# VHH binders against Tubulin glycylase 3B (TTLL3B), part 26

Target 1, 358 residues: Tubulin glycylase 3B (TTLL3B), of Drosophila melanogaster (Fruit fly) (q9vm92r272to629)
Amino acid sequence: LEERMAFIEDYQQTQARSLLLYVREHQPAELISENGTIFSTTLDFALGKVKKMVRHAEHYSLDDARIKPPTPAEIVENQTFMVQSTDVLKSNAKFKVSEKVMAEYARLAGLYLDQIESLRPDYRWDGSRNLWILKPGYQSRGIGIVIRSSLDDILQWTSNNQNKKYIVQKYIERPLLIYRTKFDIRQYMLLTITDTKVSIWTYRDCYLRFSSQEFTMDDLRESIHLTNNSVQKRYKNKTNRDSRLPKNNMWSLDQFKNYLRIMGAPDGSWSKTYNGFKQNLVAVVMASLDETELLQNAFELYGCDFMLDEHYNPILIEINSTPDLSPSTEITARICPMVLKDCIRVVVDLPKNPTAAT
Below, E stands for the ipSAE of ESMFold2; O stands for the ipSAE of OpenDDE; V2 stands for 0.75 times the mean of E and O plus 0.25 times the DockQ between their complexes.

## First folded at step 10 (VHH)

Design m03 (from d39 with G54S; framework vhh_4orz_3; at its last look DockQ between E and O 0.57; V2 from the best seeds 0.56)
Fold by ESMFold2, look of step 10:
Structure m03 (fold): chain B 358 residues (1-358), chain A 125 residues (1-125)
Amino acid sequence: as target 1 above (358 residues)
Amino acid sequence: EVQLVESGGGLVQAGGSLRLFCAASGFTFSDYAMAWLRQAPGKRREWVADITYSGSTDYADSVKDRFTISRDNAKNTVSLQMNSLKPEDTAIYFCAAGPSWFELSTGHYPEYDYWGQGTQVTVSS
């Protein structure tokens, strides 16, 4: 119950941010009409919600995580906000205010969004659609991942599937696309444990996996949005797909680097991205060591899946502790055996020599 | 017998260029990352550049934009094109081969499996 109530609050906060993002993305004249049905109080509510989020984020004490249930008046205000904001975001409903008033709201929206995004950089990945991804929980083999936008639909889905204990996460609405197509990057990580240290290794090669379909937020099908191989191998590529995309839906790192060069990406864009992979993986490993204990004198190979945002910043999606190393394309036939060979080379040599070059 | 043999070293004036070569034998060259390292008199050995089995390159800041590493898997060679040479580039240059992992805690590559004997590069002022 507590998790359900927490999700409803997260959804409402995300709706407020989504509305402010929508306002920031449009000219004030596009948002208003003499016959508009949306009141300025809807914007006042969204701004207030985000300002409250800023105040909470600025306090890093664990004691500051207290949340009080809403009053009956606040419940009605929340319901009114949800109806009005949904009409704006999903039906293009217009505000009944002057252009001058709308411009001031747009200025405030920008200020409050800049504040919260400086405190929570991951919020830059959100768009205005309030999309959520529902993933099957523990003991859920063969159960698919779905993407939903409606609070009622999400709550109904999880209620109808209670024994699966779904994980509900915010969907990344602004991924980097290549030729209008979503992709992810498989990056290998090795963890080695000796009696003297724990070492984290990243592989100097990786590969990209593409969706079989063009990206659109108007269609939430898995063939468009879930780039993992287990999903995409069931689907045929779109007819009239951009011919520059790989037929087998994979690129080597060299092919991606060539793409970046052709597109005129800034020098060092890949180096920045790869350094971001390293930073993300260190952070996750350090955080997880508090909650788990690894076997002494052991090693573990992980398959890490990243997406990129519009600015080439990595977004860590998943760390797979049992990565499939079976070749399925010309690309995986090259990299997968090499990852294993190089893993053995590092693990066998570790007791004899320091890993440093000095 | 594994063998890495460097060549192309010598004496050059500051601002000049040299191309180093490393010929490899006795192992499956195409499976290895290849690297160049250097050691100046009285200093520790330092990493200069590497190239992975798949052709991806990286460079030390001190040589970036001046040096270029490349490999030819058909000839089992790796080379280092050294342009705009400076007196501080004077060192013995070593060719090395190893795995394509990077250790985050040390900020370096693992110990290389194979090493050459080195070739002297001397840059005069």
Scores: ipSAE 0.530, ipTM 0.799, lowest interface PAE 1.3, mean pLDDT 82
Fold by OpenDDE, look of step 10:
Structure m03 (fold): chain B 358 residues (1-358), chain A 125 residues (1-125)
Amino acid sequence: as target 1 above (358 residues)
Amino acid sequence: EVQLVESGGGLVQAGGSLRLFCAASGFTFSDYAMAWLRQAPGKRREWVADITYSGSTDYADSVKDRFTISRDNAKNTVSLQMNSLKPEDTAIYFCAAGPSWFELSTGHYPEYDYWGQGTQVTVSS
């Protein structure tokens, strides 16, 4: 129940940001009409909500804030806002305000968004569609993953599938694309626990996975928005997809680096990305250690999936225990056996000889 | 017996070029990342460049855009093309095999599996 309430609040906050983003990205004249059905109160509400978010982020860790149940009045206000904002975002409803007034709202929207994005950089990856991805908690390989925009749909989905623990995450609406195609990076991580010492290992090689289809937010099909090989192998590459993309929908790290060179990416872009991997993984592992009893003489291999932003910052989207190591493509046929072989060095050789190579 | 044998070192004038070679034997070469390291007199051994088994390369900032590492799995060789050499590049250059995993907790490069004996590179001013 608490989790549900937290999600609803997050969804509503995201909606407020989405509306402001929409206002920021459009010309004031395009947003208004004499016959507009949306009033300035909707914008005031959105601004107020984001302003509260800013204050909260400045003074408190969002993760530590106990969510209080909303009052009946707040519930009604939120409902009204959701309806009105949805009309704007999905149905292109217009505001009944003057152009001058709208311009001021746009200015304020920009100001508050900049503030909150400064405090929460991850919000920069959000679009204006308020999309969420639902993942089964027990399944890997993209099975049962759905993308939804409607709060009611999301809640209904989770209610209908009570036997299945679902993870709900904000969908990244503004990912870095390669040739207009969505991709992620699979990075391997090894955790070892010896004599109460936790060691985190990253593999030096990784690979990219592509969607078989060009990326578009107008179509939410899995073939477009999921990159898992288990999903993509079911689909044929469209003929309109860029010919420079691989047929098997995978790149080696070397191929990606080559692409970066071709595209004129800044020097050190990959280093930045990789360092970002390390930082994110350490942070996640450290956060989890506080909650986990350490088993002595244990190890676990993880597949970590990252997306990139336009500045080549990595976004951790998933960590998979017991990742798929099947040789499904020429890329995985090479890297997966090597990862396994090299795990043995860390797990078996290193304990026998602390100076052993890994 | 595992062997890494470096060659191609020598005396060169500043601005000149050298190509180092390392011939590997006694292990499955294609399964290992390969690296070049160097040690100048009185200094610690320094990482120069490496190449993964899949061909991905990395370079130290000091040699970036001047040096190129490559490998030939069919011949069990790794090479280091060194251009625009500087006196500061004077060192014994070592070929090494490994590693594949990096330990984040220590922040240090792990030990390599195998080492060559090194080849002397001297760059005169």
Scores: ipSAE 0.591, ipTM 0.809, lowest interface PAE 0.5, mean pLDDT 91
ESMFold2 (binder alone), look of step 10: mean pLDDT 82; pTM 0.835

Design m04 (from d39 with E111Y Y114S; framework vhh_4orz_3; at its last look DockQ between E and O 0.63; V2 from the best seeds 0.00; counts 0 for: unsure alone 63.7 < 65, grease 24.3 > 24.2)
Fold by OpenDDE, look of step 10:
Structure m04 (fold): chain B 358 residues (1-358), chain A 125 residues (1-125)
Amino acid sequence: as target 1 above (358 residues)
Amino acid sequence: EVQLVESGGGLVQAGGSLRLFCAASGFTFSDYAMAWLRQAPGKRREWVADITYGGSTDYADSVKDRFTISRDNAKNTVSLQMNSLKPEDTAIYFCAAGPSWFELSTGHYPYYDSWGQGTQVTVSS
């Protein structure tokens, strides 16, 4: 119940940001009409909500924000806002305000968004559609993954599938694309636990996975928005997809580096990305260790999936225990066996040779 | 028996260049990451550069843009081209083989399961 309430609040906050983003990204003249049905109060509400978010982010650690149940009045206000904002975002409803007034709202929207994005950089990846991805907690490989925009739909979905633990995450609406195609990076992580030490290992090699279709937000089909090989192998590559993309929908790290060079990416872009991997993984593992009783003399291999932003910052989207190591493509046929062999070397061989540790 | 044999070390003046070689035997060379490490007198062993089985390279910040690591799987060799050498580069340089795993807790120090005897590099002022 608490989780549900937290999600609803997050969804509503996201809606407020989405509306402001929408206002920021459009010309004031395009947003207004003499016969507009949306009033300035909707914008005031959105601004107020984001302003509150800024204050919380400045003064409170994310951990201290006990979500208070909303008052009946707040519930009504939120409902009204959701309806009105949805009309704007999905049905292109217009505001009944002057162009001058709209311009001022746009300015304020920009200001508040910049503030919150400075405190929460992850919000920069959000679009104006307030999309969420629902993942089964027990399943891997993209099975049962759905993307939804409606709060009611999301809540209904989770209610109808009570036997299945679902993870709800904000969908990244503005990912870095390669040749107009969505991609993610599979990075391997090894966790080893000895009597005295927890060690986190990252594999120096990784690979990229592509969707078989060009990226578009106008179509939310899995073939476009999921990159898992288990999903994409079921689809044919579109003929209009860029010919420079691989037929098997995978790149090696070297191929990606080559692409970066071709595209004129700044020197050190990959290093930045890789360092970002390390930072994110350490943070996640450390957060988990506080909650988990450590088994002695254990190891676990993880597949970690990352997307990138336009600045080559990685976004952790999923960690998979017991990742698929099947040689399904030429890329995985090479890297997966090596990952396994190297796991054995780290877990079995290195401990037998204490001098191997530097 | 696993063997790594370094060569190419010597005395060089500051600003000069050296190329180190490491010949590997006794294991499947193409399945291992190869690395160069160095140890200066009185200092801990320091990671310099590595190259994965796939040919991906990484360098310590101190040697970046000056050193280049490369491998020849057909010859079971790894090399380190060292340009613009500095006195602070003076050390025994070791060739090492190991997995392509990087331990985050220890910083930029991967573990290696095989080591050479090292080759002395001295850079004079």
Scores: ipSAE 0.629, ipTM 0.828, lowest interface PAE 0.4, mean pLDDT 90
Fold by ESMFold2, look of step 10:
Structure m04 (fold): chain B 358 residues (1-358), chain A 125 residues (1-125)
Amino acid sequence: as target 1 above (358 residues)
Amino acid sequence: EVQLVESGGGLVQAGGSLRLFCAASGFTFSDYAMAWLRQAPGKRREWVADITYGGSTDYADSVKDRFTISRDNAKNTVSLQMNSLKPEDTAIYFCAAGPSWFELSTGHYPYYDSWGQGTQVTVSS
């Protein structure tokens, strides 16, 4: 129950931010009408919601971390906000305010969004669509993954599927695109546990996986949005696809580095991105180790999936404990056997060579 | 048994050039990252250059634009072309090999598990 209430609060906070983003991205005159059906109190609610989020992110009240059930008046107020904001975001409903008043709301929206994005940098990845991804907890590999925008649909989906545990995550609406196409990066990680230490290893090579279709938020089909190979292999590439994209929907790391050079990315962009992979993976592993008793003399290979934002910052999407190492393209035919060979070399030879002298 | 044998060291005048070679045996050469490191008297071993199994190269700042690492998978050799040599380049140069992993506690350099005996390079003033 507490998870459900926490998600509803997250959804409502995201809706408030989505409305403010929409207001910031439009000219005030585009948002208003004499016949408008949306009142300024909807904007006051959104601004108030985000202001509270800024206060909590600054840790003014750490004892207020729990979500309390809303009062009946708060339930009605929240429902009114959801209806009105959805009308704006989905149906282009107009505000019934003067242009001067709307311009002031746009200024405040920008101010509050800048404040919260400074405290929560991951909010820069959000758009105005309040999209969420639902993943089955026991059925990875992209099977059964759906993307939904409606709170009621999400809540009903999880209620109807009680025998299947779902994970609900905010969908990243602003990924880096290459030639208008979504991609992710498969990065391998190895954990080894010996008599005296836990070691975290990142593979020096990786590869990119592309969607078969152009990216759009107007169409939530898996052929556009789920870049894993098990999904994409069932789909034909768009017929007039950019010719610079790989026909087999994979790039080697060297191909990506060449792309960065051609696009004029700053020197060291890949090194910064890769260091971000390392930082993300260390943080996740350290959090897990604090909670888990480790079995000595063990190892585990993980497939880690990253996306990038528009500034080449890594976004960790998923860590898979049973990564697919099948050679499905010429790219995976080279790297996947190499990862396995190099894993075995570390695991078998590590007790005989306990330190790398450098 | 893995064996790495360096050659091509010697005495060279400042501003000159020298090419080091490392012959590898006892493993599938094309599967491994290869590197050069060096150690001057009284100093810690310094990472110089690295080349991945796929041919991507990386260099220490002190040698960037002067040194070039390359590999010949047909001959099982890695080379270090050293141009514009300076007296501070004087050191024993070691060839190294390893699987394509970084260990993050020592992640300033890739992991190497095989080493040569070294070859002396001396740059005269």
Scores: ipSAE 0.628, ipTM 0.845, lowest interface PAE 0.7, mean pLDDT 83
ESMFold2 (binder alone), look of step 10: mean pLDDT 79; pTM 0.805

Design m05 (from d39, 15 letters changed; framework vhh_7sr4_2; at its last look DockQ between E and O 0.66; V2 from the best seeds 0.00; counts 0 for: pae E 2.3 > 2, unsure alone 64.2 < 65)
Fold by OpenDDE, look of step 10:
Structure m05 (fold): chain B 358 residues (1-358), chain A 125 residues (1-125)
Amino acid sequence: as target 1 above (358 residues)
Amino acid sequence: EVKLVESGGGLVQPGGSLRLSCAASGFTFSDYAMGWYRQTPGKQRDLVADITYGGSTDYGDSVKGRFTISRDNTKNTVYLQMNSLKPEDTAVYYCAAGPSWFELSTGHYPEYDYWGQGTQVTVSS
C-alpha cells in the first residue's frame, strides 16, 4: 500500500513536470485559444508541484521523504489536475489565457524545470508523455514487459496480476540513439564474497544491443522500445533502418568506439561512460548490501543494462542475475565464454591468496 | 609449459624510447588480458598498461600519453612502446596474463595467472 501510494505520487509529480516540459517546448501561441478549455489554475498547480519538489530535493535526503497520505481535498485537486493535464498532453487541449500570460508560464516552467533537473539530473531523461515500464520481478529477457501511460491502466495492471511481482519504472523517453535506433549496453558485474571481504568486479569489455526498428514514441511496440535479444530475435529488421546498423543488432565495444570516433564524440567519452558504470554499480551494490544477508564464499555474475544520455552518461535500467550467456550472435559468442572463463579465473585465484592485493 | 618471455629492455637516456615485447606460449593467448607491470626494489609492483582480450587498454597515470600497449594474437606477443622515458621509469618490467576483470572496491586488477621473469629498463643520463 505504501509502495502504491508512493508510485501514485511519483506519477503525479511526473505529470506536473511533463506538462511544464510541454509548455516549455512549445510556442505560447500554439498553446492558447479563445475557446480553450484549460485554465491557468492547471499551470499554477503544476508549478506548485514542481516548486515543492525543488524544495524537497534541496532540504531533504531521499531517505527522509515520508510520504504522507493525501487529504481528501488534495485527492480531488490531483484528480482534476490529472484530467486537465492529460487533455493537454494527449488531446492537445488549449489554454484559455493570453499569449502574454502563457509566455510568462513558459518562462516559469523553464525556471523550475531547470532547478529540479539540476538537483535531479535523471528527470532530464523524461519526456512529456509520462510513460512507465512494467517488468515482471521474476522474469528476465523482456518477457511480460509492457509500457503504459495511464495511471489507471498501470494500477489495473498491477491489480490484475497480484500474483506476480511487478517492478514499475519510469520509461526513459529521451535516450541517446544511434542512427535513430534505440540501444543499450550490457555490462557484466561479478560479486565475490569471502569470509572477510566483499568484492565488486566489472568486466572491461561489453557489448551493445539494438532494437530492430527505428525509435519513435508514436508507436510503443516492444520491437521498437526493447533491446533484449530474446525479444528482438522475433522481429525482422526494417528495410528503412539505417544500413550502418548491424544485422544481428549487436556491436562490440570496439565497434562502438569506432562509431564514437566517426561521430566526432569528445575525447574520453567512453572513459566517461565506463566510469559512470563503475559509479552506478558500486552505488547499487552498496545499497543492496545493507538489506541482504551475505553468503560466505560465494560469487554471482550479473548482467547490467545501461542506456546513455546525450552526454554519454550511463543510465542503469536493469540488473539481471544469471544473465543469458548463450552464444546467440557472433558478438555474444565471443564475449560470453570469455566472461565465464574469467569468472573462474578470479574465483579460483581469490581462494588461493585471499590477502593478495588484487 | 606456460612461458612469458620479456625482451627489449636496456639502458636509455632520458627522452629516449624503448619497445618491450613479451612472447607467450603454453596457453591460449587470445583468451587473456595482457599487462605490463613494473617494480623497483623495495616497492610494490605497479600497473603500467593493460590490454584486454578484446583490445581495450588501460594505463597507469604516470605513463598516460607516453606509453602504448598493443598485442598481436597471431604472434602471441604483447608490446609496450615507451616514449619520452624518464628516470622515474627505471624499473624491472614484467609481462602478465590474466582475466579482463577490474575490481571496483580496491581499484586494482585481479591477480594475473601468469608472469614473466621481467626485463630491466634503466633511464639514465
Scores: ipSAE 0.771, ipTM 0.918, lowest interface PAE 0.4, mean pLDDT 91
Fold by ESMFold2, look of step 10:
Structure m05 (fold): chain B 358 residues (1-358), chain A 125 residues (1-125)
Amino acid sequence: as target 1 above (358 residues)
Amino acid sequence: EVKLVESGGGLVQPGGSLRLSCAASGFTFSDYAMGWYRQTPGKQRDLVADITYGGSTDYGDSVKGRFTISRDNTKNTVYLQMNSLKPEDTAVYYCAAGPSWFELSTGHYPEYDYWGQGTQVTVSS
């Protein structure tokens, strides 16, 4: 229950940010009408939400307060905001305010968005559609994953599927695209555990996985949005797909580096991206170790999935503890055996341990 | 019999250039990351540069922008192009082969399986 209330608050906060992004990115005259049905109170609510988020983020380590259930009046106010803001974002409903007033709201929206994004850099990946991805907790490999925008639909879906323990995550609306096509990057990580230390290793090579269809936010089907090979192998590539993309929907790291060079990416863009992979993985492992009792004298191989944003910043999507290492393409036929061979080379220095033999 | 044979070392003036080569034999070259390390007297070996089979590179901070590592998998050879050489670059340079893992907490590469005998590079006016 506490998780449900936390998600509802997160969704409503995201809606407020989505509305402010929409307002900032349009000319004030485009947003208003004498016959408009949306009043300035909707904007006041969104600004107030974001201001509270800024205050909370500035004091997180010192003044982090426990979430309190909303009062009945607050529930009604939130619901009214959700209806009004949805009309703006999805139905192009207009505000009933003067152009001067709307221009001031646009200025404030920009200020508040800049403030919260400086404190929470991950918010820069959000867009105006408030999309969420729902993943089953069991052996998903892309099976059963859905993308939804409606709060009611999300809550209904999770209540109808309680035994599957769905995970709800904000969908990345601004991914980097290659030739109008979504991709992710498979990065391997090795964790080795001895009596005296835990060591975190990243593999120095990786590969890209592409969807079979061009990216669009207007169609949320898996052939467009789920880049893992087990999903994409069920689909044929779209006829008008860019011919420079691989038919097997995978690129080597060399192919990606060549693309970066052709597109004029700054020198060292991959090095900065890979450093970001390292930083993300250290942070996640350190957080997990604080909460976990690990079996000593052991090792574990992980498949880590990253996306990139429009500025080549890495976004960690998932860490898979049972990665598929089967050679499914010429690219995985090379890299997967190498990962396994190099894993053995690293772990041979571990103290003798029955777990280390597996 | 595994062999890593460095060549191309020598004496050069500050600001000059050298190209080191390392020819590998006796193992499957494509299974290994290749690297260059250097050691000055009385100090530990330092990473200069390394490169995976897939072309991913890393450089020591003091050589970034001046040195370039490359490999030719058809000739089983790794190269180090050294430009804008400084007196502090004077060292014995070693070629090495090892796994493509990188340890995040220490910033170290794993113990390399194979090492060359080293080639002297001396930068002096």
Scores: ipSAE 0.373, ipTM 0.707, lowest interface PAE 2.3, mean pLDDT 81
ESMFold2 (binder alone), look of step 10: mean pLDDT 77; pTM 0.771

